# Designs tried in a protein design chat: VH-VL binders against a6w1c8. Part 2

Target 1, 192 residues: a6w1c8
Amino acid sequence: MSLSINAVARTQEGKGASRRLRNEGLVPAVIYGGETAPVSISFKDNELLKAVGTPGFLTGLVEVTVEGKTEQVLVKALQRHPSTGAVMHMDLQRAQADKAITTRVPLSFINAAQSEGVSKQGGRLTVESKLAEVRCLPANLPEVLTVDVIKGQLDQIFHLSDVILPEGVELVSLLKGEDHDQPIARIGKSKR
Below, E stands for the ipSAE of ESMFold2; O stands for the ipSAE of OpenDDE; V2 stands for 0.75 times the mean of E and O plus 0.25 times the DockQ between their complexes.

## First folded at step 1 (VH-VL)

Design c1 (framework fv_cosibelimab)
Fold by ESMFold2-Fast, scan of step 1:
Structure c1 (fold): chain C 192 residues (1-192), chain A 122 residues (1-122), chain B 112 residues (1-112)
Amino acid sequence: as target 1 above (192 residues)
Amino acid sequence: EVQLVQSGAEVKKPGSSVKVSCKASGGTFSSYAISWVRQAPGQGLEWMGVIIPIFGTANYAQKFQGRVTITADESTSTAYMELSSLRSEDTAVYYCARDEGYSYGYDYFDYWGQGTLVTVSS
Amino acid sequence: NFMLTQPHSVSESPGKTVTISCTRSSGSIASNYVQWYQQRPGSAPTTVIYEDNQRPSGVPDRFSGSIDSSSNSASLTISGLKTEDEADYYCQSYDSSNHYWVFGGGTKLTVL
């Protein structure tokens, strides 16, 4: 569903750059893009940690509310502390209805157990890529991209071109040519 | 090691435009912002603007609004600064410098180009 | 918009300590991080201090930075002065309201 988080507009008076904010349990972020100037914001670290743990937050559209105004954004960059995993910084891009966005969408592989390769030929589906980079208008952004492996045989390799694309959605790698049609899954011999 | 290499010196007439390039090697070009800074002979450093290539976003100092355009070509890892309507006071060494890009204004310039001398003479 | 003001020049003998100030004309100096850049004749600037008081790899611990809110200024301190420290030094900070980087006017350090 719709994911949302509250943010606070940042005053720079008495608060320096990102290091000073983190000492107060605040995570600096910036919202940019569209025709409106970039705005500096901060999130409470406990609220952001919970939001980041929610499926779809880092890959889909998120509603951010600042000073009572809500905007749809994409998470474009996320910096984490190597040891603690705490979010240290976040960059958020405004979504515009008439401009294509580029983001990563989860891949879902369906019907593996029903395929001949798995059910009759002793194979097992091994997933090599969990995400695909897409380009589409915000309204066309899918929550998941499906790969139907029902007709898979033993030793079959599935590629990005096997992904079922909704109308208006393109795979970024395939825009670069067929030599960028990378493997995403295989039905291989089962190794217990 | 990261290195920023700029194009060679230019001599231009007043009213013309100049386009200076800055090629990044090493590191990930699209992950960083590139700022442009100039220095007139015997004068201090003056910030002109920045491009964040991954986002296609550019911001310019008020003094240069309408005269400067900063662009980037991610395929060649090259940033460009074009300054139009040149005047004699635009004679300066022009530097590119790398900033992290993700925290616009919260990091520092970690690598600098060697500089490009632009002379505007009549 | 604000300006960062530095002394035009400072001088001191080898082995001594110098301090270069950088004063913000409006708003608190502590509102944004301050960086310091060193520029030797004929060379591009290099960073000696970032985020008020941090040193990049390769910069000697003789270089240190500090913030003084009472004078609304940042300072670069160089101890144990060496002849190779002779250079122009620039402070820099960020204007969050306009999203501009602002440089100080620069200070010429002469080591006698």
Scores: ipSAE 0.000, ipTM 0.454, lowest interface PAE 12.8, mean pLDDT 81

Design c10 (framework fv_cosibelimab)
Fold by ESMFold2-Fast, scan of step 1:
Structure c10 (fold): chain C 192 residues (1-192), chain A 123 residues (1-123), chain B 112 residues (1-112)
Amino acid sequence: as target 1 above (192 residues)
Amino acid sequence: EVQLVQSGAEVKKPGSSVKVSCKASGGTFSTYAISWVRQAPGQGLEWMGVIIPIFDTANYAQKFQGRVTITADESTSTAYMELSSLRSEDTAVYYCARDLGYGSGSYWYFDLWGQGTLVTVSS
Amino acid sequence: NFMLTQPHSVSESPGKTVTISCTRSSGSIDSNYVQWYQQRPGSAPTTVIYEDNQRPSGVPDRFSGSIDSSSNSASLTISGLKTEDEADYYCQSYDSSDYSWVFGGGTKLTVL
């Protein structure tokens, strides 16, 4: 599925422009990548707030329309206001059908309550990483990656290698070697 | 474990330029932002700007706008800070730091700092 | 734009507790996260507190951070003072209006 949002091109850059954009309810962003130069754009903050609240917007392909032209992009970075969660800046990478993309995909941990570690050994699943960085062609981009913890025991640590990968999807950390097989969750003693 | 390794000390004349490097050793910074911070002798920390290498996007503190340029070479995992039109008051230790407020960061802070590069500007 | 103001110096005896304040000159201290960095002589800074009150791995729990909206200030509290805590401490916050980081002026902690 594709999500869409409208943007306006920016001609003004720098600190003065940033203050003006915020006063006008606009959020600055940059579209980069492919063979064309980066383009500075802005989004209306109310439209962007609605869009970022939509499943798949931050992790999937997004259609951005600027000056009547639509491009497919990925959200590669998003800077939020710490207290309000309002988006302050976005970096968007152009997607090309024949070129691999790198992005973050949410991790879903299933069957924790049914595991022996939780159900019989007094443990609780603690998630260390909610996202995994993947490399794949745009058409192969999953909406979620699953980790099945059903066989988990107390004190068991789950790693990126425990993620169930769809065809055509690679985990970027694992491409760097087995020493980059990061812990993503553990079943540990419940604290009261 | 990733370390930020900076180039060695420099002595420069007023009016010249200096270019300091910051290399990610033992890993990469391509998915992170690199901020530059300076500290004059006996003074506090002063933020100069940031580069987000994968986006080729940089932001600068207004005080340094027009004199500072921050760039990155992703193939060597190295960020650069170039300061032009040097004055004696630019004598400082210059630090690079990994800025988690961008790219791959889930947190807002500088989690990793380079060792610092002393730049002395004298006639 | 805003400034972050810290006391120039604080002193306390080993084993005691010290608190360092960081006051925001305009806009609410709650508008952006506050971080604290420790810098010993001859060394690069290291993070002791991030996002108001979080500790990085390896930082002892005697370091804590807090926010006081009524005084528009953040505070770094160090309990059970040790001689190795003697350092300069800097607060930092983000100015969302300028997309810029702001540092406090720094506080020299002396442990006597």
Scores: ipSAE 0.000, ipTM 0.448, lowest interface PAE 16.0, mean pLDDT 81

Design c11 (framework fv_cosibelimab)
Fold by ESMFold2-Fast, scan of step 1:
Structure c11 (fold): chain C 192 residues (1-192), chain A 123 residues (1-123), chain B 112 residues (1-112)
Amino acid sequence: as target 1 above (192 residues)
Amino acid sequence: EVQLVQSGAEVKKPGSSVKVSCKASGGTFSTYAISWVRQAPGQGLEWMGVIIPIFDTANYAQKFQGRVTITADESTSTAYMELSSLRSEDTAVYYCARGTEYFGSGTYGMDVWGQGTLVTVSS
Amino acid sequence: NFMLTQPHSVSESPGKTVTISCTRSSGSIDSNYVQWYQQRPGSAPTTVIYEDNQRPSGVPDRFSGSIDSSSNSASLTISGLKTEDEADYYCQSYDSSDYSWVFGGGTKLTVL
């Protein structure tokens, strides 16, 4: 589904300005990327809380409207308060149809209960990574990436290379070499 | 802890181009800004431009617009700076430097520096 | 759109305290963080202060940074001055309006 949020442009930048905005219930953010200059914006904290809680907001394409102009962006990073988890700052990258984007996509592990490791060998699936970083064109961005653990045995470790990739989608870690094929899940002995 | 290792010294003729490399090892490359800074003999530090490899986006100082191109190859953790239409005034030591993580607080300071590459432009 | 102005040189005796200023020509010094770099002859710069007043691991607590909004300046203070502190020092900030990094002209510290 299409996700949208309104923002207000701001001309003042810097850490002091950001602190003042937060005191007013506003969350500072920056839109950057493409061939145009970055723009500083702010969101109402209550609207942003609702948006962040919506599936796909942090991982998919979002439409941001600033002063009547709407553009597609990706949430690339957010700063949270260490104890409260409140969003303090957000970085948003412009999406362009002909330019590859990098973002995080949820991992879905299927068929664990049907695997021999779980069903016959007393194992349990433990997920170590719930997200994977992908590179693809915006049109090819999946909502979820699947790992099929049906053939898993007890003590088997699943890696990023076990992820089922749609056409046009690459895993960023694997582009850096095979020593970056990190574990994402394992079938381990159940504690009882 | 990351190290930045630059390519060796170069001697170039006026009007030519030079391309300097900067290879990162021992840490994260893609999410950090990589800046290029030069220093002419006896002069101060001059910022030339920056790239954020994961986004493949670069920005340049106004003085160098049209002459400088900064690129990155994430697969080899290497950044490049190419300067064209060289003049004798371009004789300098060229540094690459890693900024703070782009996704962070937005401080954009340099925390790790390469050893420098001397580029001499003479006839 | 702004310049950072430093004194060209400062000199002080071992064991004393020296302060190097960095003044922003337009806009508030508080708008963006200030970093300080140390450069010995023939060497690449190293960071001695980041985010106005923070020290990297391995930098002695004799080095400190501060911001003075009233004079629109940042300062690097080195106490208990040692001969190995002799170097060029550069301040640096970020220009949000121009999306550019700005260096001060540098200060040569002589320890005599």
Scores: ipSAE 0.005, ipTM 0.456, lowest interface PAE 12.3, mean pLDDT 81

Design c12 (framework fv_cosibelimab)
Fold by ESMFold2-Fast, scan of step 1:
Structure c12 (fold): chain C 192 residues (1-192), chain A 122 residues (1-122), chain B 112 residues (1-112)
Amino acid sequence: as target 1 above (192 residues)
Amino acid sequence: EVQLVQSGAEVKKPGSSVKVSCKASGGTFSTYAISWVRQAPGQGLEWMGVIIPIFDTANYAQKFQGRVTITADESTSTAYMELSSLRSEDTAVYYCARSPLEWLSYYGMDVWGQGTLVTVSS
Amino acid sequence: NFMLTQPHSVSESPGKTVTISCTRSSGSIDSNYVQWYQQRPGSAPTTVIYEDNQRPSGVPDRFSGSIDSSSNSASLTISGLKTEDEADYYCQSYDSSDYSWVFGGGTKLTVL
């Protein structure tokens, strides 16, 4: 993985410390989980802004380097300023090689133009869900999940069960039963 | 214990460039920010820019954007400041200074180099 | 962006207390931390106060820093003034809107 960001450990606390950190252009965060105690850290807001804009940063594994030590984490929570959208706080969970993680992975729909529904029946693909929640070991986390719509007919609805799953990857919704097999895309009539 | 040792004085012609070094001794280098601050004869302190090696980032004051470059070599614990298109007004003592990233403000300096006099004259 | 304004000079007798102000021209002084540096003639600056009111190891407790939100100012106070305190003093803060470090113009302290 090429997704990485540097951070600095925070040892100083006190009245107004969080407010001052943000006004200094720093974003407070905490790394927690695993067998090690939680660590309070901060990110430079300009580097964090660039990282958050990188595909996979909020959904995939991220390498965080603190005081020369690198560890793999997942972004579990993110607080934004209500009006500016600037990141104000992040919760980062340590990834452990032998423990399953849950996160959201982008869906990629292929072969829509080649389907009968689109090519011969005047339809178009409408994507209703851009992400799917997966459960897998960190080593098995895919960057994207593919849905092949080549056999789609006009008015066909594609569901989570149509997603092509790599080895070791499960869809969280499908673990709850077939009645949770939500629609993710459909081929519908194109407007003139 | 930690010291910042700067390179020696330089005399440069207008239009040329100068590169000043700042070597840190003791401790770890990458977890500190290194700023460059200059002082013209009889004038105050003027911030030029900073490098934060652990973030692999450098920021510059607007006045120097486009003609200042600050770099760091973690293997030698040395930061560099290169100033191009030199003018007589760039004659000054140039200081490097470090900021502990453990301070809630990265912008405070705890250790200063001895300074490097750069004279720009024909 | 903003400027930090200091008096050009202050003077006082040994044993007395002197206060040097640092006023922020726009935005709140409370927005970011303020540092204070001492520079004796021919020497590099040294830090006497960091993060508004903290003293580095080796700086005597005669030096103190404070923030006054009502006047939008930071202050450096030196009590029990000694001849070796004679120096230029600079305040410094951070401008988050301009992403830059800002120094005050400096104050020359003369101990008479």
Scores: ipSAE 0.006, ipTM 0.439, lowest interface PAE 15.2, mean pLDDT 81

Design c13 (framework fv_cosibelimab)
Fold by ESMFold2-Fast, scan of step 1:
Structure c13 (fold): chain C 192 residues (1-192), chain A 122 residues (1-122), chain B 112 residues (1-112)
Amino acid sequence: as target 1 above (192 residues)
Amino acid sequence: EVQLVQSGAEVKKPGSSVKVSCKASGGTFSTYAISWVRQAPGQGLEWMGVIIPIFDTANYAQKFQGRVTITADESTSTAYMELSSLRSEDTAVYYCARAGYSGYDSYYFDYWGQGTLVTVSS
Amino acid sequence: NFMLTQPHSVSESPGKTVTISCTRSSGSIDSNYVQWYQQRPGSAPTTVIYEDNQRPSGVPDRFSGSIDSSSNSASLTISGLKTEDEADYYCQSYDSSDYSWVFGGGTKLTVL
């Protein structure tokens, strides 16, 4: 899905500006990346709260519109208040069509109920990792990565190498070697 | 605890270059700015430049533009400052220091390296 | 672009109170946080005050910071002076227009 949010540019930074923004229900953020200077912006807290709760906002490409200009960005970091969990600041990295990005993509496990391990051997799928770190060009960024567990038997362990990769998408862990092929799911008799 | 540990003292000839390192441990490297500050013998603190690793951006004081390059290696949590075309007046103790960045409500230098003496003499 | 101006030196007797000023040449002192650093001979600077008036853990409450908007200045106040307080003190702030850090010229504190 195409996710978008409006922002307001900020010309001043620092303690007074950031504190005033938060008192007004605005959340400061920075758009950075490429060879252009970082741009300070702010989001309306209610709009940001809705956006952050939308699937894909924190893991996919987001269109940010500031002063009539739209940029594609990726959420790289959130600063939250230690006690309340409220978003205090957001770091947004510019996406460039010709530059690879690294981000986390949700894993979707399909056909568990149809597997012999679940349907005939009394097993249940236990997911150990819900996300995988990928490297790809922005145009190739998937909304989800699929793991097909249809052939799973009881006590079968699924690894990152079992992920179905679209063209142009690489798993960062596998770029480090086969010994980094981490377990991501199991079919076991019960929850751990 | 956070520590910044710098490379050892250097003696260089005029016209050469020097590269000083600053290794960070015990905290977050990428999301904090690393500045370089020098102090000539008997003089005050002079800011040279900063790098913000997560933004992959560096900015330099005008006095040092064209001669200073600040880089960071996130994999080793190490920042570097390279100063070229050395002159006798570049003899100073060079410090790295960690600071906040824009959007976080603080810009102070919270931790300092121990300093690296660079002596430029013929 | 602005400068921060400090007195070159101050002196006071043990047990007394000393105040070191830091005046901003243009723009409001309230626009950006002011920090204070202490540097003893042969040592790296250490932070004694951050964000105008906050003390890092381990800094005695004899050290305090304040802002005076009317004089466009920040001040570091050290009460109950001890010989170990002898050091150079530097104020510092951020220049948003230049994306740079600005230090004051430093003040040598002598306790005699």
Scores: ipSAE 0.007, ipTM 0.460, lowest interface PAE 11.2, mean pLDDT 81

Design c14 (framework fv_cosibelimab; at its last look DockQ between E and O 0.02; V2 from the best seeds 0.00; counts 0 for: pae E 16.2 > 2, placed apart)
Fold by OpenDDE, look of step 2:
Structure c14 (fold): chain C 192 residues (1-192), chain A 126 residues (1-126), chain B 112 residues (1-112)
Amino acid sequence: as target 1 above (192 residues)
Amino acid sequence: EVQLVQSGAEVKKPGSSVKVSCKASGGTFSTYAISWVRQAPGQGLEWMGVIIPIFDTANYAQKFQGRVTITADESTSTAYMELSSLRSEDTAVYYCARDQTYIEYGSGTYEVFDYWGQGTLVTVSS
Amino acid sequence: NFMLTQPHSVSESPGKTVTISCTRSSGSIDSNYVQWYQQRPGSAPTTVIYEDNQRPSGVPDRFSGSIDSSSNSASLTISGLKTEDEADYYCQSYDSSDYSWVFGGGTKLTVL
């Protein structure tokens, strides 16, 4: 299942064109990737705001419909106003069924409260990374990756290698070598 | 044409609060950043903060943190700036400005204050 | 954080060319985030230059902007000076370190 949003094709490029779009309550974006040429599009600002607020929009497959054609895409870049955080532009990469994609997926830590480090030793789970970059085919893209910390002890550090990986999903950092097994969480006592 | 119309002049006592309004017309409102800038008599321009109405969140200059509140009402296309604990040095003309932003593909974010209100004089005196 | 320094005042005769400098104290100056504003007495500021030497509609081409990376400064140049150009001019730039906008101290331009 994927989220759906409508867009309109545009032909004008550049700063002036982008300004005019925004004056009209539109947000510029581009779809690229695959065998097809890049396509400049625009979203209605209110629809995009709703979409951005929907879980999975920024981390999962999205169906974009332009002029009656629907494409599966990933949000690869989200440009925001540097002061206010408003979405100003998006880069959307086409997803092809037979081509591996790289994207960030949310991490979910489970059983922290039941862990020995927390339940018996008085520790607290601190999450240092909420996302992990994965490589997989679009059909295998998970909505979330799980980290079971049930066996966690006080002062234990969890790493990317502790992530439960679904079939066909790889962690990009781990593919680079063992020295890239970065910490993602720890059980420890709060500091003053 | 986009216009920003501000509320009238205010005379306040030290320790009180003032709330200035800025009504936008002639264009969209929700997705445009509105900044507040003040100018003391005979002095330069000073940026105070910014808000984007659809997010209803504002950022402030460090100098005014805890003392200024910027809000927006989308239904009336009006932004507000409230300054509390007023001091004599807060005497100034306060401006609202629409902060236009855009991004060119492959480049960064660009910002411009395209439209300005007419200004609101706030006088703080005993 | 950084400051933008402008000369307090400049003066020139009609028809001549004037340049107003704006020097950034730290960090690299970026033309994409430098704007110039004109303020006539008793009026709100108006934009005369933004981004990479862009002019809003209604601003004559006598106004131009430039960046000098060697001196870490921006400049506003006004050619063919007219009496109507007499005003205060402010440079502005964005500080990404604290998400704020910074104004220069302003320059009073007198047309002799």
Scores: ipSAE 0.019, ipTM 0.524, lowest interface PAE 7.1, mean pLDDT 87
Fold by ESMFold2, look of step 2:
Structure c14 (fold): chain C 192 residues (1-192), chain A 126 residues (1-126), chain B 112 residues (1-112)
Amino acid sequence: as target 1 above (192 residues)
Amino acid sequence: EVQLVQSGAEVKKPGSSVKVSCKASGGTFSTYAISWVRQAPGQGLEWMGVIIPIFDTANYAQKFQGRVTITADESTSTAYMELSSLRSEDTAVYYCARDQTYIEYGSGTYEVFDYWGQGTLVTVSS
Amino acid sequence: NFMLTQPHSVSESPGKTVTISCTRSSGSIDSNYVQWYQQRPGSAPTTVIYEDNQRPSGVPDRFSGSIDSSSNSASLTISGLKTEDEADYYCQSYDSSDYSWVFGGGTKLTVL
């Protein structure tokens, strides 16, 4: 499932129009790509603020609804106000169902506390990578990729190849070759 | 293990600028949110700003707006904080820290500012 | 923007319990997680509490965090005080409205 947000169509364009929209509590955005013409839209400040704070919104598929019509998009670019951090503009790229996409997906490490390395051997899981770059069709994009460390032992290092991959999902680094199977976590002695 | 190693201490004159580096190792730098925090002698911690390298955007505390610039260089896994128009009250230890509020992970440890640099003393004197 | 207010100092005897408060000036303390950091002289801060009441690995269970919605505050409680607990303690929370971190002013804990 993808994250959703409502938008309104806009006809005002250009720097003056974008400033007026932001003064009215609206954030301008553009949906482009695919076989449909670009669409100028806006989001309400409050709705966008909540959406941007939601894990996966900036890195995953988003369903944007404009006047009852829904499009799947990826956030391509996001412009923030340099002093306030407020989102000023978003560029959204349409995800085409028959074309692979590349994006970063969160890694979730499960069962560390139950592993022998942590529970019996005095180890602590240290996460070195929180995201992995995946390639897949839009329908196959996972919300999260799981690394099950239940069998972890003290001093064990986990790599990208230990990630549980759903059908149709590839890790971009591993496509580059076996020497790109980088470490993503380890169980080691607790230190600060 | 993730490490953040900062550049060495600096002595600066009022009105000049300082640029402190923070080199990350042991993880995937582009997924870090890197915050900068300073501490004047005998004073508390003061958040200055953050950069999120994957979006190439920075956000600054209001107090430092206009004087601070935070950047990142993915090719060297290094974040930078530049503070301009230095004054004597800018004498402080400047820390970089990995900010975890953007990215979560599952059953492992979850801490905000889970890794800190060693700190860089910047002294501003005539 | 909001502020987090802490007492300037607290002291207590070894073996006793101390509580350090952190009061949010506007908006609800429940809106954002509260973290607590310990800083010993000459060292970078370290986390002792995150997400209101969670302890990182290696932090003793005599450290605990809590939220009091009615007083709009968070608290760090340290029981069984030891001399090694003498440090400065900072609360921290996120301001989602301007994407900023807010630190409390810090509390110097003295174990007498």
Scores: ipSAE 0.000, ipTM 0.429, lowest interface PAE 16.2, mean pLDDT 81
Fold by ESMFold2-Fast, scan of step 1:
Structure c14 (fold): chain C 192 residues (1-192), chain A 126 residues (1-126), chain B 112 residues (1-112)
Amino acid sequence: as target 1 above (192 residues)
Amino acid sequence: EVQLVQSGAEVKKPGSSVKVSCKASGGTFSTYAISWVRQAPGQGLEWMGVIIPIFDTANYAQKFQGRVTITADESTSTAYMELSSLRSEDTAVYYCARDQTYIEYGSGTYEVFDYWGQGTLVTVSS
Amino acid sequence: NFMLTQPHSVSESPGKTVTISCTRSSGSIDSNYVQWYQQRPGSAPTTVIYEDNQRPSGVPDRFSGSIDSSSNSASLTISGLKTEDEADYYCQSYDSSDYSWVFGGGTKLTVL
């Protein structure tokens, strides 16, 4: 259905406030965008850790409930502590049905084992990019983008232009021009 | 658009300290991390540490722990790297660089040092 | 802890293709992204490849990056070599166990 997480509104900001939140097992975050003022919130560290590990949370639309109000948001940034990896802060952008969003979506490579490059030519698929940056309306946001490598031969390189795009979805790199059609996977020789 | 401008060259005596500044303009200072990298004459790049201004949190390479301190002043969009107990081996060009790594996820964010300062030569001699 | 090993120097003629390797000493090269930086004499480094194979705006498509899991290496490939490509090239990756950035030793590219 829909990914959701509860948050608590917070009123005080600054170094002291952020340190106190983290000591209590809370992670500060901000919801912004649209016509409504930004809202400072906090998440419970253990709930946020579980949510971040859930497929689609970082790449899809998420429902955040604050004081009984639920909003659809996109995770715009997530910062971790440089040495511990603990989530330190999140930026959440409100989704508007009529406004395009940009986000990163996982790439899924299918039919590698059935390709001639792998099955007959001794190759194996090496994935070089696991994510692609997309631009689309919220309603058109895919959970996964597919690359079909069935026709792959040994030494073949697959590029962003080989991604199967759903209706209404654009690859940001390809909007920047043909010199940004970057390699995403290869069928190369296997060591055994 | 985004620029990192560092303070000028310095000549220091062994045992003293040096503090190099890195002023950011054009982008959001607080959200991005600033890493510091040095390069001794004719040698390669060596990472020293990083600061994330919004959290007032720094992390340092083990080799420099106890001698290096990296700080930030959000009001002036300036990061600082202070190296104490200087030795002749600390003679190097010191660079600051904007580091997107600690934004683990985000639209249009990548693991990269995307903008670099021009470098500051620090010479340690008697 | 790991090290990134690069050849000290490579050379090739104008118009030819050169490949610079960056080998990780322990742990999988796939565990962390690899960036490549170009440094011309007297200048600060600039990014030519980030996240294994991505090019910043303004970097020509003759620069490409790749990962070879079988040799535990990343590679920077420059085709159609030009004299302006003469520079030192550094690979970089993050060591999550040491909480630190690791740079390769650098490769001096000569175009003659």
Scores: ipSAE 0.013, ipTM 0.559, lowest interface PAE 8.0, mean pLDDT 83
ESMFold2 (binder alone), look of step 2: mean pLDDT 88; pTM 0.909

